# VH-VL binders against a2bn08: the designs that were tried, part 56

Target 1, 238 residues: a2bn08
Amino acid sequence: MAEARLQRLLRVYVLDTSALTDTRLRSLLGSGSLDEAVRRFAELIASVRIAYGVEVYMPPTVYEEARRFLLSNGVTVQSFEALAAWITIKPPTRHEIRIPASIVRDYVEEVRARLARGLRVAEEHVRRAFEAGGLYAAETASREARREKLGAIIRGLRERYREATRHGMLDSVEDLDAVLLALEVRGVLVSNDEGVRRFAEALGVISIDPPKFISVLQGLLRHSKTGGVAREEAHSTS
Key: E = the ipSAE of ESMFold2; O = the ipSAE of OpenDDE; V2 = 0.75 times the mean of E and O plus 0.25 times the DockQ between their complexes.

## First folded at step 18 (VH-VL; framework fv_emapalumab)

Design x14 (at its last look DockQ between E and O 0.69; V2 from the best seeds 0.55)
Fold by ESMFold2, look of step 18:
Structure x14 (fold): chain C 238 residues (1-238), chain A 120 residues (1-120), chain B 111 residues (1-111)
Amino acid sequence: as target 1 above (238 residues)
Amino acid sequence: EVQLLESGGGLVQPGGSLRLSCAASGFTFDDYAMSWVRQAPGKGLEWVSSIKGSGGFKYYADSVKGRFTISRDNSKNTLYLQMNSLRAEDTAVYYCARHEGVRDYYFDYWGQGTLVTVSS
Amino acid sequence: NFMLTQPHSVSESPGKTVTISCTRSSKDIADDYVQWYQQRPGSSPTTVIYEDDQRPSGVPDRFSGSIDSSSNSASLTISGLKTEDEADYYCQSYRYSDLWVFGGGTKLTVL
């Protein structure tokens, strides 16, 4: 039963972009820079792949998004390539993947609800702007004060609109590709985005956040020093 | 007439488990999101968990996340709440509630509740 | 996350008008719809106001809801109070990041 439990830990993982950009990773990997964190991440992934056959996948869309972000934030090409060497880049086979119609119906209803909430936010901010026009009329306020008030209202509208319509929802094709790939390869999705994880779970995909992913991998390596399933490659694929 | 009938409440010791059921009738069950809302004795309402019509999208309050599992069987018109690792703080009347269709932000029908008591 | 704060209790005479407030901890009460539920002693909750100021079918016109964004509060107003209006009243709002949040409840006594 102990061997079966360890064999369940020999699993396939799919990363979304957040799995590489989560701000907690530098601390969890004991790194002073993002470049060092990426190198340590690469070593961790390589070690579990060698010891247990753990496979890590990423769609090309996520790969390109992650590459742009990391290289723009001080990660060297060498460090990124060291990480990428241990990640399997594979597009989901979208034309063959099936999603239950009832899941799509639920998603459509959620989008409708969010659009209605967004309209509510917009209407409220139009009202705030109208009221501000009365309080900040030229007779009682400078042009600079009026400009700042308008800017504050617009910033509030943008923030609340985004929260009402996009926050906590799967709203990018990169995130969708990560979910679809995880479904296809029967892997665990690694993401810090609750909306992405919820969508994955609706399709029967198990998901974990990036700190948990690191913890699982580190735990596997500690176990390998006392023996275990390092010689069993039958569970290295999904 | 919309009817929601909860069952499965009872007395359980801390650390124990309990499964609540809610039998639904009078509407097309799988078209509606459903929720569990609880009320501790003498206290206010607290949302616990929700599930969309397909059964695929699930939501949990932080206080129960990881311990409770919401599910539904649309072929039996039944909503479930599996409660594990129960604590004294989980003692409450548990209501089954239906979400209003497109207005998913409010509950338009409520059951009569089932009492869960967690004590030694 | 946000909280909704209500007075613990309110009292008024039959035939009069009472207003129950609901204040949001963040300065954005008007961005998300507010609902009001009535719970009579020993009964399940029922909706008396949805979408800030709308009444479900069968709820008397003497129940009304409003939003005041300047005070960051929602209000339930009950006019022509009847003894049957004695109940607990809960405001509720929704934000996807906070999900379904209820106020602490207000006990209405009709003397």
Scores: ipSAE 0.579, ipTM 0.799, lowest interface PAE 1.8, mean pLDDT 87
Fold by OpenDDE, look of step 18:
Structure x14 (fold): chain C 238 residues (1-238), chain A 120 residues (1-120), chain B 111 residues (1-111)
Amino acid sequence: as target 1 above (238 residues)
Amino acid sequence: EVQLLESGGGLVQPGGSLRLSCAASGFTFDDYAMSWVRQAPGKGLEWVSSIKGSGGFKYYADSVKGRFTISRDNSKNTLYLQMNSLRAEDTAVYYCARHEGVRDYYFDYWGQGTLVTVSS
Amino acid sequence: NFMLTQPHSVSESPGKTVTISCTRSSKDIADDYVQWYQQRPGSSPTTVIYEDDQRPSGVPDRFSGSIDSSSNSASLTISGLKTEDEADYYCQSYRYSDLWVFGGGTKLTVL
């Protein structure tokens, strides 16, 4: 019942960056390369737009981020433009969109907690560096060994810091724009980021992950082909 | 005094649905995040779901994601857990728990729990 | 997956000191606080330690929490053990990747 409801409501979609960069898209679209995947994706969107009037939106900020990412990862300008041709680029009307203060409050609390954890991560890594010989290891270790050790600590810090502060949180204005746009156009947000989806949900925005999005679009096309054949067969027998 | 009272537990068949409620009193309900934590018979504690004070931000354990929905009515000081597509492994005492008011790291108050039994 | 490992059971005589360990599966403990909950038979859990070593109001000073970074573990220590301390004890932590995680619990028997 939930799936059927979702199918009835799904005429308008808003994509965040993750919708275009999801690694699972290649397999879902049967593509050997990211460039091919993008082309196939473009065709898919084109098809559903023409057949069902499906609208796909993207904020300008997301567009730029996606463009940068895709082009840097081997997607041709031609392929990207092919995709972009079927996506409506629209900024959310930020000055008119209201967010409940209670949501803002909860978000601020989350940010504060994450900042605190980030600090703890940093402190711990300073401690580890110190215990590992920090300034004193200079007397016995080669320059190379020291560099390697420091590199390992820094890598660890970065990883843990990111995990502590960014994981599962809305942490970019691009993603926020996507959520706000979805809210404004009463569309479905397509994202694989749990934090983004959670924020969307808090605002009453429905979200799906990229695989589900692809599945929905493909499903729409399958049903259109079967309905057309049934109508042609009915007309030939009369 | 802070009080949490769970209700709605019972026997249900696999694939069935159940809605749990937790009535809260003795504190400003909307200032606190709330959670459901369950305990299977003879087993340990397992976090199930959490919801922040506003009711907007929801969190789920992977084991219940897509099947359970947490919600709250702040006007009624009540926490809810809608459980769909129930499985035998969902059999447990379900506790309502209040988060501490600052960092949400831990649970400072617990209800008495309500038993959910999923059996054919 | 992040896990907290506890011994299944511990036992000690009244008046003695017992320690229950909680070991993290990951060595990265920088952002974690550990809490401890007591659950007596037939009762709901109650918080006995929060934020590694803090005691809630009403919890006896016999209960103490500590962290050992070298072993990547937390410990609950109960001194002057009483019969009423017989219960299951659970450690708990929070991580953004794993959210709220409980240990498997430790059954404390007072002999």
Scores: ipSAE 0.435, ipTM 0.789, lowest interface PAE 1.2, mean pLDDT 89
ESMFold2 (binder alone), look of step 18: mean pLDDT 91; pTM 0.931

Design x15 (at its last look DockQ between E and O 0.67; V2 from the best seeds 0.00; counts 0 for: pae E 2.4 > 2)
Fold by OpenDDE, look of step 18:
Structure x15 (fold): chain C 238 residues (1-238), chain A 120 residues (1-120), chain B 111 residues (1-111)
Amino acid sequence: as target 1 above (238 residues)
Amino acid sequence: EVQLLESGGGLVQPGGSLRLSCAASGFTFDDYAMSWVRQAPGKGLEWVSSIKGSGGFKYYADSVKGRFTISRDNSKNTLYLQMNSLRAEDTAVYYCARHEGVRDYYFDYWGQGTLVTVSS
Amino acid sequence: NFMLTQPHSVSESPGKTVTISCTRSSKDIADDYVQWYQQRPGSSPTTVIYEDDQRPSGVPDRFSGSIDSSSNSASLTISGLKTEDEADYYCQSYYYSDLWVFGGGTKLTVL
């Protein structure tokens, strides 16, 4: 019964954007380019779908984000379409999905904490800017030097602000849709984002990272080949 | 008065498992995030894991990720730490700690701790 | 990795003032509050300072916290040192990647 449950759990997957953009996928799929990786990924999904009935889902929001990302990073339309052909695009039924209020509360607390950290990062960078001679310390630096200095501070602020507020947190509606869809279809969420996975876990959704996902799919195919050979050998000896 | 009482510590072999408990009293348990913090003998404090009030959001230190599971039963006012695949380096006094109620930045109350010894 | 660095030990005579430093490894990310915990021998940690400079109820005003942004450090200052202040002191902060982080601790000896 436990094995059967495990087998059922391994049949339905929901992908977030990170599942398709994970840099480790190239190496796992033996690809020299992202385009090749996508093609190989498509083949892999096709194979497991045909052999085992594995279903792979993606919300429309994730689909659009992934499409934009992959095409902008050298993936051909043909390769992308090849992949998309094996993925079921389905929106979560948002109006029917219930989230416990306690989880919402905890999430709000997390958001508040992150906002506070963001503010502190901003304050620190204002202080740094001030200590560095202020934005108007005109006396000795060329306009170019000032611009460069300001640019550096702003870049630093943006980077640190993002890290403080977004790292390890569910921070996009696309990711939320992926979690909700996984919940609805009782599938396994594939994500490399710790914040997304944490939120999924809070809702009772099982999640795995992209490398594990690839490993699982490859493993399925390996076992199917060995079972077929054993059946052919058993028929040749009777 | 806020009280935290740890239990479940003991001697275990490497690769073994142990479950710690922390009984909380004197406050509304489900309103507060809780943490486990450990201290190896003669060493400093190390955060291990945290769980928010709902029990849904869990956080782990890298050193214990995949091996330890934090949970809570709000109906029993109890915090748990399931420790699997224990290693010698996991030997420590394990403290239950309550997060402050607003920002979760710090721990305002600590238990007395329970000793976990991992040895062959 | 984000680290908080403390001196291993400090010592001072009763009635004097001692300062324990806590230095952040990264100036750029961790502008989070610093807390201080006291741990007496054989006892559990207790909070003596939270949010950089706030004292919990019951903590003597001899204990004070401060932040120095220029050195990216926090300090715990204990004035009018008493024998009962002999303990290990830990600073703690939050970092986005490492979450709750403790310093290595400082052993305070009252001479």
Scores: ipSAE 0.525, ipTM 0.825, lowest interface PAE 1.0, mean pLDDT 89
Fold by ESMFold2, look of step 18:
Structure x15 (fold): chain C 238 residues (1-238), chain A 120 residues (1-120), chain B 111 residues (1-111)
Amino acid sequence: as target 1 above (238 residues)
Amino acid sequence: EVQLLESGGGLVQPGGSLRLSCAASGFTFDDYAMSWVRQAPGKGLEWVSSIKGSGGFKYYADSVKGRFTISRDNSKNTLYLQMNSLRAEDTAVYYCARHEGVRDYYFDYWGQGTLVTVSS
Amino acid sequence: NFMLTQPHSVSESPGKTVTISCTRSSKDIADDYVQWYQQRPGSSPTTVIYEDDQRPSGVPDRFSGSIDSSSNSASLTISGLKTEDEADYYCQSYYYSDLWVFGGGTKLTVL
């Protein structure tokens, strides 16, 4: 059992959206543009699939999210389709997957804690707005000055609320699908999102970040090469 | 009453390993997140690691990531800390601490501590 | 990501009032709850303040906590100082579910 799982850990991967959109992709693949990086990523995945049978999966929900992002950021349809040709698109079997109730309980308590922190941030920004109103009442401030001050407080509230409630938390169905698929296929999850990885690891799913994923795949090809193959020479060392 | 009792401390060489235990009683152990907090001799408190009630969600300070593993056995009401690749700077009293159940951002009960000494 | 800075030591006479500060290096201290722990010599820590200004059951009302946004600091105030209050005091703040930050600690001496 341990030997078979180790072999699968070397051969089966599930990508979330961040694995395709990580900003470090360009430098790790030695590319000047995101479109070029996507093409080189496709070549890397194809090479390890052919040489070692490495399987790369993605849920349809993640696939659609990644497609929208990449196409809107200068990736051509041709480059994206070249990548997609080597990825197995498979929905998790959601209705049959079992998650321990205690894990769900822990997640609910985390959500509750984050909502409480968000409320404290909101309360403090209400206090700031009240105090600002007193200062403008004590001065003959213009309506524009009052409106700008309120706007600054609201922008501050939005920023801190987002940080307090969303950082390090699994908060999308796309991310959940990636985790569920990785659990189902007993694969390694590839993600740069702390919340997604933590949830996956709570379910016993091994996770790595996208730079590590690329490094692992490049390392596999180096051990098989003779005379510095083009793919090995094309990847970035920075 | 709530009781937390640490054990497993001792003298170990650099690069060695130890496993700490914390026996819990007087509360429904599975309902509570738990932490390890350490205190080097003559120094202040430093958070080390935390684990949620299920044992599935685990958190680590940067100084121990990759070397320490937190776990729990809810059937034995016991919290664990597996410490590998120990360094001199890991020398400390290690406390087991319980998170307040609804407000899990502070520690409401602490154990007596167990001393870990890492030296040649 | 941030530090909590406390004075290394404070001292005061019995019956007087002492205030221990806890200054946060970045972000508003008021955005995250502050806790205070007491550690008497040779003992484990115990909580004396949680959520900025709340006292656990059994903590005397001469212990109080406060937040000052203008100095970006929290304070523990002990009035009617008793010799039994001689201890180390730590502030602590929580940042996300995965980061607990302690101040460096303050030795309170009751002369």
Scores: ipSAE 0.501, ipTM 0.766, lowest interface PAE 2.4, mean pLDDT 86
ESMFold2 (binder alone), look of step 18: mean pLDDT 91; pTM 0.932

Design x16 (at its last look DockQ between E and O 0.87; V2 from the best seeds 0.69)
Fold by ESMFold2, look of step 18:
Structure x16 (fold): chain C 238 residues (1-238), chain A 120 residues (1-120), chain B 111 residues (1-111)
Amino acid sequence: as target 1 above (238 residues)
Amino acid sequence: EVQLLESGGGLVQPGGSLRLSCAASGFTFDDYAMSWVRQAPGKGLEWVSSIKGSGGFKYYADSVKGRFTISRDNSKNTLYLQMNSLRAEDTAVYYCARHEGVRDYYFDYWGQGTLVTVSS
Amino acid sequence: NFMLTQPHSVSESPGKTVTISCTRSSKDIAEDYVQWYQQRPGSSPTTVIYEDDQRPSGVPDRFSGSIDSSSNSASLTISGLKTEDEADYYCQSYDYSDLWVFGGGTKLTVL
């Protein structure tokens, strides 16, 4: 049944950290601060839970990561706790979850490819350092100038290495826990991280980004049986 | 001998759909990532989509994301490209290509291509 | 997204040497391997260089590849040109965000 499948899709969600830290959160919720955005997010989740029984889950590892980030970025304890009250904190049952060996094999191949790219980045930065050292020695540049140049090369290496090896890839246990929990509860994963979403989809988990998630929840409330009123386009712009 | 044979191309109206197939032989198919690469008439090569050996990890060029779906059936040694919401700019010869092992950044074998024409 | 820019066409006489360039618009080209593909008229592409300067088995040693970090470019060099070398040539690179990117192609004419 198409309608039964749609009702399931709309009822169970798992958040990764990016669902709470997405830089678009303030704008999406019409808020002037991150603290206000978190409060409005809490109200939205509470409303759909009360009206439709929509359940929102988060692994403990993601919860702690998100808490640390939000409190460090101006969100009050009161606002965070208001949000957390409506989210079910549940660890994935890792020892009962099975994934195909071929998925693990593909993931290992991707990691190896990324490590090889990281090595190429390192080699190029070694070449830059060697060339810079030769130029400075020949020109008798100040020790301070040489030290600053070396520091810039090292910072560049770190930045490019992280991009080559980690960008767009599932690279943390927090991300893995969110994916595994979504698989276990047959929920929709909410994430703005393409690597996390790709891994989830490889395991058959449906994923959406945070703007889509907010849109879905807001749409549910506009179709709520309270008053039977459709959403008001003019009111959404005020 | 590695062999890749595309099929399923043809003439379709804008907004229509086609499914391309690529029959693979001469290697252990599920050990290799596979790609679709296209070439519009008189134009250069453009990567379209890739899929890893398991069939679980999929990658799409921005120009086709949300409209095209890559898949594979490892029991039939066949790669697929489901093409929906076709546009005139999708007109091209579509090649299937095999990735070289863990050096997945280049394609070591190519098929002969199948022509897709999207026009009214 | 980065781009790979190639000259539209190059030409040279049989027996001579030609070089086809491939310039990367952003990030250092030396950090990501460059491949070169040959496509003869009416045919599918074949690899002539992988990993910047490596030749697949069966590719003549008159094909060579190189990287020039100062111009942020790769080059395909074909010495001892033969009429059979007349083809389109594509460079290709890969990174984590754009995945597989091809250059626009260079038509090589052997006069």
Scores: ipSAE 0.560, ipTM 0.796, lowest interface PAE 1.9, mean pLDDT 87
Fold by OpenDDE, look of step 18:
Structure x16 (fold): chain C 238 residues (1-238), chain A 120 residues (1-120), chain B 111 residues (1-111)
Amino acid sequence: as target 1 above (238 residues)
Amino acid sequence: EVQLLESGGGLVQPGGSLRLSCAASGFTFDDYAMSWVRQAPGKGLEWVSSIKGSGGFKYYADSVKGRFTISRDNSKNTLYLQMNSLRAEDTAVYYCARHEGVRDYYFDYWGQGTLVTVSS
Amino acid sequence: NFMLTQPHSVSESPGKTVTISCTRSSKDIAEDYVQWYQQRPGSSPTTVIYEDDQRPSGVPDRFSGSIDSSSNSASLTISGLKTEDEADYYCQSYDYSDLWVFGGGTKLTVL
């Protein structure tokens, strides 16, 4: 049972959006453009599917997000479709999947803590704005200077707020769907998001980052070529 | 009274493994996140790893990621730290610490610690 | 990544007031709560200040915490210094990138 589970784990993968948008993929796939990377990725998935029966899944929500992202970043429709042809689009059966209440509790606590931190970030930036907009600054600063200063404060607030509330956390339904699908199909989640991976782990889902995923697939293909040469050499000597 | 008692420390060679335990009492164990914090001899405090009450959410310092595994058995009120591929720089007193029950951003109770020495 | 920087050591006579600083290297010190821990020689750390300025039960009112946003620092102040206050003091904060971060610690010597 353990060996069968291990074998299955090596054959079934679920991708989140980050699996397709990871900047390191270009280098790993030896591509000069994102479009080329996607094409190479498609070829890689095709090859391992044919050779080893590897299955790659993606929830519809992730698919749409990835599609939007890739097409907006210079990937051609043809390249994207080439990739999509080798990915099974499947929604998780959400109504049948059970999550332990203890995990939900911990997640709620985390959300609450993050909301509190977000509020503190906001309060601090209000303070800064107040100090910056004080009577003395208003008298000496041009309208343009004021606008620039306000813009800087707002940008800072957005950045810090996002960092305080979203970093390292499962924060999208798309990512949740990926985790749930991985759980359902007993597959390996491919993600570069630490928060997503942590949530997956909490549910007993194994996760790897995109570079590792590519490495695994490439490794599979290397071993198949060596096994074929050994069989041909054995037949020529007999 | 809240009590935390660490055990499992000792001498180990580089590349070796060790498992630490922390026995907790005096509170509802599964309601609290727990952490390991270490202190090298003559040095400061360094957070190592944390685990939430359910045992599902785990956090690691970069310095130990991939080598250490935090876990807990709520039925036994025990926190664990599996340390693999130990290095000399892992030499420290390891403290078990309880997180405060609301926001988990600080430690309200500490154990007495257990010494881990990694030396050839 | 942020760091918390503390002076290595401070010293003062009994009955006097001492302040230990904790400076955050990046981001705003006021965005995240700061805690202080006391560690006496041969003992485990104990919390003396949490959430910037709150005292746990049993901690004397001689101990106080404050935040200074202008210097991006937190401070632990000990008034009416006693011999028993001789210890190492650590500031600690938290964010989602670096998680739980301790300062380098300050050795307080009571002269």
Scores: ipSAE 0.696, ipTM 0.870, lowest interface PAE 0.8, mean pLDDT 91
ESMFold2 (binder alone), look of step 18: mean pLDDT 91; pTM 0.931

